# VH-VL binders against COMM domain-containing protein 3 (commd3), part 9

Target 1, 195 residues: COMM domain-containing protein 3 (commd3), of Dictyostelium discoideum (Social amoeba) (q54qk4)
Amino acid sequence: MNLSEDVLKGIETLSDEKLINDSVFKHIIDTCFLVILKKKTESDLFDNKAVSSVDTIALKQTFSAFIVFILESMKINYDQSSISDLLEEHKLSSSRIDFISNYFKEYRVAIRKHLSVTNFHFPHIIDVNWRLDLFMKSNAVEKLNTPVYLINLTTEQEENVKGKVQFAATLDQLQDLVFKLRDAQKQIERSSIKS

## First folded at step 4 (VH-VL)

Design U05 (from O10 with heavy chain S57R W99Y L101W Y105F; framework fv_olinvacimab)
Fold by ESMFold2-Fast, scan of step 4:
Structure U05 (fold): chain C 195 residues (1-195), chain A 118 residues (1-118), chain B 107 residues (1-107)
Amino acid sequence: as target 1 above (195 residues)
Amino acid sequence: QMQLVQSGAEVKKPGASVKLSCKASGYTFTTYYMHWVRQAPGQRLEWMGEINPSGGRTNYNEKFKSRVTITVDKSASTAYMELSSLRSEDTAVYYCARYSWDYAFDIWGQGTLVTVSS
Amino acid sequence: NFMLTQPPSVSVSPGKTARITCRGDNIGDKSVHWYQQRPGQAPVLVMYYDSDRPSGIPERFSGSNSGNTATLTISGVEAGDEADYYCQVWDYSSDYVFGTGTKVTVL
């Protein structure tokens, strides 16, 4: 599994016991799994007195990073031993590794079942310079019973022209979109060099 | 093809220790956690502990934590469970079992009867 | 500690339906697995994650889980189904918890 820098940063934050104490840690992990299963919303992340001492932006970033980690590990069917080994390499304590492993143990199969349903209709993308911002919007799609992410795609042309495209996507749709955008960018770069 | 084969029956005196083995074959030994579960005559199944065969990290049922040790030999694809300070109440069939986060306890050893008597 | 309670025994005639219950506080929020154990044999997984069947387990085995009760249902019961059945969950405070067990007798 090749985790993004933002996901690894989130895991590093979860290993920092001075920044994220055990009460906050447990609440973040619990909320991540239950939000994916549509049993909680992102707003429930803040419904715990334990999190009041933690920076809101750091809390949100850690939450988003860990949601991505869960979904990516499951999509690839990452080995359970490999997940535990990775968490240990990033300095999580034995008790925190156990806590996360226990949540995978309980919810992994349920999450896979919920992810099986959505088709993606690719939007037309003309500009090849892009930057992807990912946000989870639980309440916007609560009735759909499918985990989705709000995706902000920022594009830039050669003449300093900026554009933004926003849409919601499942993890499968997001991965498909990212690879299609990467391929389109590489193809246009090759055409520019050859011409 | 996937199977767990356990060591043979043991008879021990109170206060002794017993070490049981569980040899895995037909799958990648380090991929799944290995567990030990016991069953006293006429009683329910009781979880004792688990090990990640890759990193060697263990987790034990609090009831047994002071007396149980689970280890692995990766080169032999074998897990071990040692239970010390045996009492008559430890008379049971001891099972090793593979736990998959996707399939629960899907593969079990045949069991090893441990009899503790004076 | 978390407790799973099963009826001690269920008697059923061949061809009829056996229902084995597993009761636990808010068990519907947990994933329930079921094991069949014949005399002198190791347990065999017959149902996992509430309602999924392992390869080789006949379609007459089904499962459900809601509220405080999970149920393993065996339709068209055969003599070979006579066994002890155990439910099992994972719980944060109790780790792996097995039910009290139900002896299914086919008469």
Scores: ipSAE 0.357, ipTM 0.664, lowest interface PAE 3.3, mean pLDDT 81

Design U06 (from O10 with heavy chain S57R S100G Y105F, light chain S31N; framework fv_olinvacimab)
Fold by ESMFold2-Fast, scan of step 4:
Structure U06 (fold): chain C 195 residues (1-195), chain A 118 residues (1-118), chain B 107 residues (1-107)
Amino acid sequence: as target 1 above (195 residues)
Amino acid sequence: QMQLVQSGAEVKKPGASVKLSCKASGYTFTTYYMHWVRQAPGQRLEWMGEINPSGGRTNYNEKFKSRVTITVDKSASTAYMELSSLRSEDTAVYYCARWGLDYAFDIWGQGTLVTVSS
Amino acid sequence: NFMLTQPPSVSVSPGKTARITCRGDNIGDKNVHWYQQRPGQAPVLVMYYDSDRPSGIPERFSGSNSGNTATLTISGVEAGDEADYYCQVWDYSSDYVFGTGTKVTVL
């Protein structure tokens, strides 16, 4: 995980129990996850009496750093043990590491769904155990001479219930989709394990 | 088929301990957290604790923390919950349940009735 | 500690719509899951992450969650829907919290 110095400083601030007490710590972490899900805004960070003792600039810097940490952890599909090891390296207590780990466990799937940037209509594929069966036929548009593939995607929900989705994609779009689906599957597998 | 099979009913006297088992099959045991939830007669579901079978890390409800111990045997794909210093109010059906990313508590054991009486 | 309150009972006629509420402070900020429990049986997951339906659960089941109230809605109610229903959330101070439960009776 390649984190900037500013992000690492923010994480180190979260380890300072004299500057950030447990009540403030829990409020910061909770607000960060809910802001990513668009259930809260940065202004909600200050809507708690517990934060009155903390410098506004330090609070904002720590908040921004931790938002980046969550997003980078999700983007590279880091597992719980890697996240815990990084937090331990930056001197967070075991109780604070466990608190953050519980938030990743609870919200990881919701965040992954929210952060989906695909232009394909793939509702809830990341929430199922999927099996990708590809049946491709080339279909060239005469004027463009660009091959468009008709794709049949079979998705399997738990208990062996299968669904089918059909769509058209260029080779680049298909490669992007395959990579995203495989990354999502790996993320689901890794986020199921808390080491 | 994914399933959780629990040990049979137990009758204990106050002050005794009970150890219940929950055997998983049909999925990779170490991939998902295992939880224990109880339900006293006519009462709501009450969470007791959880374990990560891969690392053995546990987290317990404060109400039970001094009396409950959750463990696993990875080779047998079995989770255990031991509750000590039993009281009459511990009479309940005890469930094990898997936390799945897609479903929260998606697979439940059949439940084990524990009766505490003198 | 965080608390989830449900009405003790809901009565509904066959073919009509049942609505089961789950109230908690700012529950709209949480992920709500719903379980169905028939007499003498283990709970069964019927709704997760507020409004996502597990495989095998009929489309008649739907969910919503905003503000202080989450709702499980069962349209076209059938006799087999008679059961106790529990909502459930995770909260950082209380861990896993179950609601007080609602008995749905189909008459």
Scores: ipSAE 0.323, ipTM 0.661, lowest interface PAE 3.6, mean pLDDT 79

Design U07 (from O10 with heavy chain N59R D102E Y105F; framework fv_olinvacimab)
Fold by ESMFold2-Fast, scan of step 4:
Structure U07 (fold): chain C 195 residues (1-195), chain A 118 residues (1-118), chain B 107 residues (1-107)
Amino acid sequence: as target 1 above (195 residues)
Amino acid sequence: QMQLVQSGAEVKKPGASVKLSCKASGYTFTTYYMHWVRQAPGQRLEWMGEINPSGGSTRYNEKFKSRVTITVDKSASTAYMELSSLRSEDTAVYYCARWSLEYAFDIWGQGTLVTVSS
Amino acid sequence: NFMLTQPPSVSVSPGKTARITCRGDNIGDKSVHWYQQRPGQAPVLVMYYDSDRPSGIPERFSGSNSGNTATLTISGVEAGDEADYYCQVWDYSSDYVFGTGTKVTVL
């Protein structure tokens, strides 16, 4: 599993019992799974009195990181051993690992079915020197019940010149972007054949 | 061809211990949790415990926790279950089974009959 | 502790439909798996996560789960379907829980 540094830091924050007590931990995990299933919103976590004593930045980083972790685990079909081993590597306790593993048991099939009906494929491969990274950035659209992902595109032109583009997108917008990028690629290929 | 092959039948006296084996083949042993489930004659299936073969971490049914130990030998792709202080009510068929988040208990051993009698 | 109750037996004529129930408090909030066990044999998974079939299991097998009852339905019952059937869930407090089992007799 290739997780960004920010995602790994968010997961490590889940192991810190001084920052995230067991009650807050359980609420974060529960909300992450139910947000993916469209049964809760980010506000169900951030507006909850149970988490009011937790640093807002740490809470947002942990929430975003764990959403990415769930989606990446689903994408590559990690089984319980792989999930447990990764979480243990990042210093989560056995009880916290068990809690997370049990949520995967409960919701794995529902999440897979949900992702399938959106006809969504994670845009990690394209044919023209792009690198796609997903980061969650949720505060601006919290009231709209719409998760928003901050996307980083890295491009390389010629040798040594790299470009970086950042934008926010919903899952639907990501899928539209992938479609448009494929269409642009086809047009470039047609142009190359003609010339 | 994924399969779990268990050790042969055991006959034990009350107070003895028994150690059963379960050898996995046809899949990556460390990828899936291994479980032990028993079934007394005419009774339902009863979960005993689990092990993560990768890290060796275990969890046990509270009913058996003081008497059961589950271990693995990764090099042999084999899981073991040892049950101590045997009683007549421990007479049962003992199964090992693979748990998958994808498919639940999809692969089962053939079972090992343990008879506890004086 | 969490409990799953099944009828002890179900009798069905060949070609008819057998319905095996699994009752548990709010079982519809859990994922239910079903196992078939023939005499002297290990259990075989026949239905997982409420309604999905493993490869090799005929389309005659279907499942549902809502409220307090999960159901395994076997349509067009054949003699070879005669077996014990067990439902199973995972529960946070009780871990892996198996039902009391139902003997399906085809006569």
Scores: ipSAE 0.181, ipTM 0.639, lowest interface PAE 5.7, mean pLDDT 81

Design U08 (from O10 with heavy chain T31R A104Y Y105F I107Y, light chain S31H; framework fv_olinvacimab)
Fold by ESMFold2-Fast, scan of step 4:
Structure U08 (fold): chain C 195 residues (1-195), chain A 118 residues (1-118), chain B 107 residues (1-107)
Amino acid sequence: as target 1 above (195 residues)
Amino acid sequence: QMQLVQSGAEVKKPGASVKLSCKASGYTFTRYYMHWVRQAPGQRLEWMGEINPSGGSTNYNEKFKSRVTITVDKSASTAYMELSSLRSEDTAVYYCARWSLDYYFDYWGQGTLVTVSS
Amino acid sequence: NFMLTQPPSVSVSPGKTARITCRGDNIGDKHVHWYQQRPGQAPVLVMYYDSDRPSGIPERFSGSNSGNTATLTISGVEAGDEADYYCQVWDYSSDYVFGTGTKVTVL
C-alpha cells in the first residue's frame, strides 16, 4: 500500500504517547470506524472532553489520516497480517496494533457492505487513476474546524496525454461524489441493456 | 466518589409518558457517554439508547426510536430519558449507565421502577 | 437481528469452576463484555473486551471468545459469586445486545 507522507505522519502520531495517550487513541480509532459507517460524526471526537488535552491540529491530522488508512486498506483488501506489519513499521505498540486489529476484524464486513452499495471502489476506474491526498491548511483548522482532503484525479486517454483534476473535499463531499458517480454508472448500464 | 443517582419510582397508566432522571457526580459529566438500559421483571437487560453529553448526539434502539428521547442538562450534570405512549410491556426497572472505551459500563444508577397498569 | 443465547442456569459447588457460555453467530469476531447482577441490585461489569478484568474483580474470573461461543469462567467459586450473569456485544445492525442471562447457583 502506497500512502502519502501526510497520511503516514498522521499514523505515526498514533505511536506518540506524549501526544496521544491510550484513552485518546481508543477514541480516535473508534470514531474513525463509526464515522465511515455513519453511526457517528466528526464532532463526536472533536467535541469530546476526553480528547480536549490534545493539540487540535495533531488530532485532526491523525483522525483524517486514519480514515484514509481504513478506506485504502478496505479498497485493496489488505489482510490482518499486512495491516499489523504496516502499523508496526510505523512504530505503533503491540497493544495499539491489537486494538486496531480487533476493530478491523469486527467492522470489516459492515464497511465492505457500506462501500459496495456505491458500486464504486476507489481508485480503479479503467484508464482513470485517482489519488487521495490529505491536506490540512492552518487557516482552515482555525476557521472551519473540519478536516479536508485534497483529491487528485488523473485521467489517461493515451500514454502521453494526461488530464488531472484537483479539488478539496470534506468526507461528506467525497461520499456524495461517490454516490453521484455510482448513479451515473447505473444510468450507463441501464441504457446499454436496451430492455 | 463517583455515583449515578436516579429519580424515584413511577406509576403510570397506558398511553401516558414518563421522564426519568439520572444525576451524575464525582466525574466530568461531559467526558463519558450516558446509556439507558431497562429490565422487565425476570427478563434480560435491554438497551434503549445513548447520548454524548458533550455534543448532545443520540442513538436509539430501533425498537424504541419512535417513543424514546434522551437529553442532558450539562449545568446540572443530569441525563433524562422520556418514554411516551406507555404500554403494560414497558413495566420494568430502568437504569442509566456511564460508558467509555476505557472502562465500558463501569458505573450504573440504582434503577427506577416504572409500573404501567390500568 | 443479532441474538445471544445463554443457558438459563448453572449449578456449582464452592471451590469448583463454573463456566457460563454465550452463543452467537460469529461472536468470536466481536468484543464480549460480562455483567454480574445480584437480586435487587444494578449490574456490575466483571469482564470486558473478551478477557480484560476491571479493577477490583478477582483473578478467579477469566474470559475467552472464539468461533460461535464466548465463555466466562469463574474458578474457586465462592458463595458471593451467586448471581445472574449477562454477556453483551455491539452489533452494527442491532447496536448493544445482551444475552438471555444465566443464573449461577452455588450449592
Scores: ipSAE 0.115, ipTM 0.620, lowest interface PAE 6.0, mean pLDDT 80

Design U09 (from O10 with heavy chain G56R S100T A104G Y105M I107V; framework fv_olinvacimab)
Fold by ESMFold2-Fast, scan of step 4:
Structure U09 (fold): chain C 195 residues (1-195), chain A 118 residues (1-118), chain B 107 residues (1-107)
Amino acid sequence: as target 1 above (195 residues)
Amino acid sequence: QMQLVQSGAEVKKPGASVKLSCKASGYTFTTYYMHWVRQAPGQRLEWMGEINPSGRSTNYNEKFKSRVTITVDKSASTAYMELSSLRSEDTAVYYCARWTLDYGMDVWGQGTLVTVSS
Amino acid sequence: NFMLTQPPSVSVSPGKTARITCRGDNIGDKSVHWYQQRPGQAPVLVMYYDSDRPSGIPERFSGSNSGNTATLTISGVEAGDEADYYCQVWDYSSDYVFGTGTKVTVL
């Protein structure tokens, strides 16, 4: 699995039982799976009193990281033992690994079907030390009342140059963007051939 | 039922261009990516490119990128593939196929035979 | 370029088991899809995500994928299973890659 440093950091945050207690942990995992299935929104992450003690930035980073982890696991059809091994390497307890494993078992088929219907492609890490971090917020368009997503793209180029871009997009526009990013990634990697 | 119906056989001279069509029915055309795959007589399946019908974004196999153009007409639920500068080696059956993430290419057109001869 | 290699042909007697291999570097890290193609017909998806069957595909068809080899297994082979079989993966560098194809003959 090709996961960015930010995604791995978010997963490691889920292992810190003093910062993320079991109630908060279960709420984050549940919300991530249901958001992918379009049964909840990111705003539902903040509707539980248990999360009031957790730093908002850390909560959002962990949420986004775990969404990426689920989608990458599904994309490469990561088997259950491989998922468990990765989570154990990043210091999750056996009870937390079991909780996540049960969610994959329960929702794997539903997520596959949902992703196939929406045909949602997600950005990859660029081989030249570039990383993409996607953060989405659902919102109503001011006059058309059309659901849109507020998207934060963070890119880190080699030479320690970071860029951040924020914009609003419909699902169609997001799919188009993801596809363009995939094409750009391929062109960069192909142009890096040295012989 | 979900179906992809392709245009009829074509015969072209070397150096010409050919434009094939693929009409979708029985599902929401803009929901799924459309792919084009060819197969020369006795040869393997070879991927040519894909298009997002909703956004019109395309991605092409590097081998064909200079000669292939994939487009859509959303109102007609039809995808097109144009291949230029035809050679005898381009003689093949050309398929369109719907891709769903995690399922692969689950619905295929019947194929269009393109013959390139002088 | 990423490459998938299949044996050119497999011969099997009715009722026996056919095994069609698909070899690629670390293919076990990828998701493999399998297509069946009868002469003059379009390909038909018979296996997706290594081991999942589409609706309408008999339980005689199964799949596995580990290390450098993915395998499509057809148990209790019937005359109607005679066809060309292709594996397929996605690779970020090579995009959609099809195997070299295997002709299954039932004799």
Scores: ipSAE 0.000, ipTM 0.440, lowest interface PAE 14.9, mean pLDDT 76

Design U10 (from O10 with heavy chain T30R Y103F Y105F, light chain S31R; framework fv_olinvacimab)
Fold by ESMFold2-Fast, scan of step 4:
Structure U10 (fold): chain C 195 residues (1-195), chain A 118 residues (1-118), chain B 107 residues (1-107)
Amino acid sequence: as target 1 above (195 residues)
Amino acid sequence: QMQLVQSGAEVKKPGASVKLSCKASGYTFRTYYMHWVRQAPGQRLEWMGEINPSGGSTNYNEKFKSRVTITVDKSASTAYMELSSLRSEDTAVYYCARWSLDFAFDIWGQGTLVTVSS
Amino acid sequence: NFMLTQPPSVSVSPGKTARITCRGDNIGDKRVHWYQQRPGQAPVLVMYYDSDRPSGIPERFSGSNSGNTATLTISGVEAGDEADYYCQVWDYSSDYVFGTGTKVTVL
């Protein structure tokens, strides 16, 4: 898995038990999976009292990085051992790795079904149009006005039927996502018969 | 001590609505999701819905979606569940319970008996 | 609609072992929680995340979860263990699902 430095920094922040205690860690992971399934929104994490003592920028960066990690892991069909090995290399404790692994085990099928319903099919990415809509968003409960972008990832086919995945990201995280999507398209193009 | 204290028993006629309360104390109310679960006499526990007390977002069991409304009063650390268009089969003990990512449904209210009869 | 099926009743003699099963399709991929309910009382959490015990719950309570069956095991059964027991999981389509319940009678 080719993750940007910013995504890896966000994942490594999840290993820092002084910045993110176990209660906050569990809320971040739980919210990321449920946001992808559209059972929760970003406000379910950021407006929660348990995270009020955590730096808002660090919280948003960690949340966005982990959303990218889940989606990339699903896209390339990473198995549990590969996920565990990557998280261990980035200094997560065994208990935190186990927590994340249990979420992948429990939610993997549901995420795949959800993405299928929205016409987000990994095998035919070239047949799906990707569009990113950016909105500046600030959280009213933040100590600082922290600029983040609300990202709407829209999938559509020729019938103009659309599905959406929404998350918050910094500019650097957005650039990483855009470049990874472009790289995926180039890999598919390169695999064509004549190249 | 961490506890959930529910309102007293209710007797209603078919077609009426009922609104039950659940007051939390001994923990940070806004941190944990609050759920409502009912149990008809001699029957199983049945989940009705949940609310995030911080943001107010709700999620309901499809069976009850058209008739149930869950709300919170953050200043009073109290959750409410209103069930409308009552039927005799709604006769049950109604529980509130908090959900913890660390401990599942670890704290439960004492239950409120709702009797629906003509 | 996801369903969890438990035996309606289990009878056990004092000091022996009671086993309460909870059957569901691929339940081993889910995390199972168990609640004890004595007559006229609210449920009490006795086992969470398959096999973890809450503070105050005796060591004689244990749990397992594999394939299509989760099990709550109570060894050295005491009269005070007589109660209804419910398993519970989360499911994407059905949200929070409780089992049909098992009445444990200590004879």
Scores: ipSAE 0.408, ipTM 0.723, lowest interface PAE 3.5, mean pLDDT 81

Design U11 (from O10 with heavy chain S57K Y103D Y105F, light chain D29S K30Y; framework fv_olinvacimab)
Fold by ESMFold2-Fast, scan of step 4:
Structure U11 (fold): chain C 195 residues (1-195), chain A 118 residues (1-118), chain B 107 residues (1-107)
Amino acid sequence: as target 1 above (195 residues)
Amino acid sequence: QMQLVQSGAEVKKPGASVKLSCKASGYTFTTYYMHWVRQAPGQRLEWMGEINPSGGKTNYNEKFKSRVTITVDKSASTAYMELSSLRSEDTAVYYCARWSLDDAFDIWGQGTLVTVSS
Amino acid sequence: NFMLTQPPSVSVSPGKTARITCRGDNIGSYSVHWYQQRPGQAPVLVMYYDSDRPSGIPERFSGSNSGNTATLTISGVEAGDEADYYCQVWDYSSDYVFGTGTKVTVL
């Protein structure tokens, strides 16, 4: 996992029980997971009476850092032991690591499902002359309750200018994409026959 | 047509074990956690435990941890809950219910009455 | 040891408003869900994540959650709303805690 120094500093701040007590810690972790699922907003944390005495900059840094940590962990499919090892390396107590681990166990399936739905988008294609090359890699995640495949698509113009698009797709989304590509190919073939 | 269908009523003697089933239909069995919740006559709902059908990972309420075992049969889309060393206090209606963060406990089984008496 | 306390009963006349409280230490930091249970039936989800209504639940049902008290409010109460109501949270021990329950009687 490649995390910026700012993100690592934010995670290390979660280990400081003098700055972030257990009540505030629980609020931060809970809100981060639920914000990713669009069940809460940042204001559910920042407007909470329980965090009013905490330094605002530290609170914002830890919140942002932990959001990035969750998203990167899901993106690269980081397993439970790897998550625990990283948190221990950055000085979190066993009880705080256990709390976070329980949240990953509880929410991993829901986050993966949510990200699979919301992250399937192509950049706006306004030029019909692009050529699409398919290069597929599969990485099935057994423990996440929803197998996800990482798909790389390469596009190029007539002059061999290449672009790459990467997205995560469930088996159902991948099957839908294949079906739509087959339909598009049939339409092209019909047009060439008529011409 | 999403539904959870539970096995029929059971009558057991103290010290026996009971194993209840909960068959899911109308949704992908492995995309939701399956939970067991009981309710003694005139009492509150009490959470017993959960299972992730995909990996088989379980979590149990500490109160029941030594006596409860939750399992799944993915091919049959069925969850099971076995409760051992039955006492009269275990007389209750036992529910299975599915859980996700998107839906909370949105689908419940009809309940199975377990009576423990001598 | 986390406990969610509800009043045992609430009586309300048809067309009036029923308010069902769920008290727990710092409950405002949790997401609260509410279930309706009619006699001899399984519970039905009527409110989730403090104030969101599931599909099919009328707008008469609303929720709030702040500090130590979450509240389910039923406006324009109908005879069919007579039931037991339970609040529920997931706590950090990975345990799902249900409230003590409130019997709503429509007189």
Scores: ipSAE 0.000, ipTM 0.454, lowest interface PAE 15.2, mean pLDDT 76

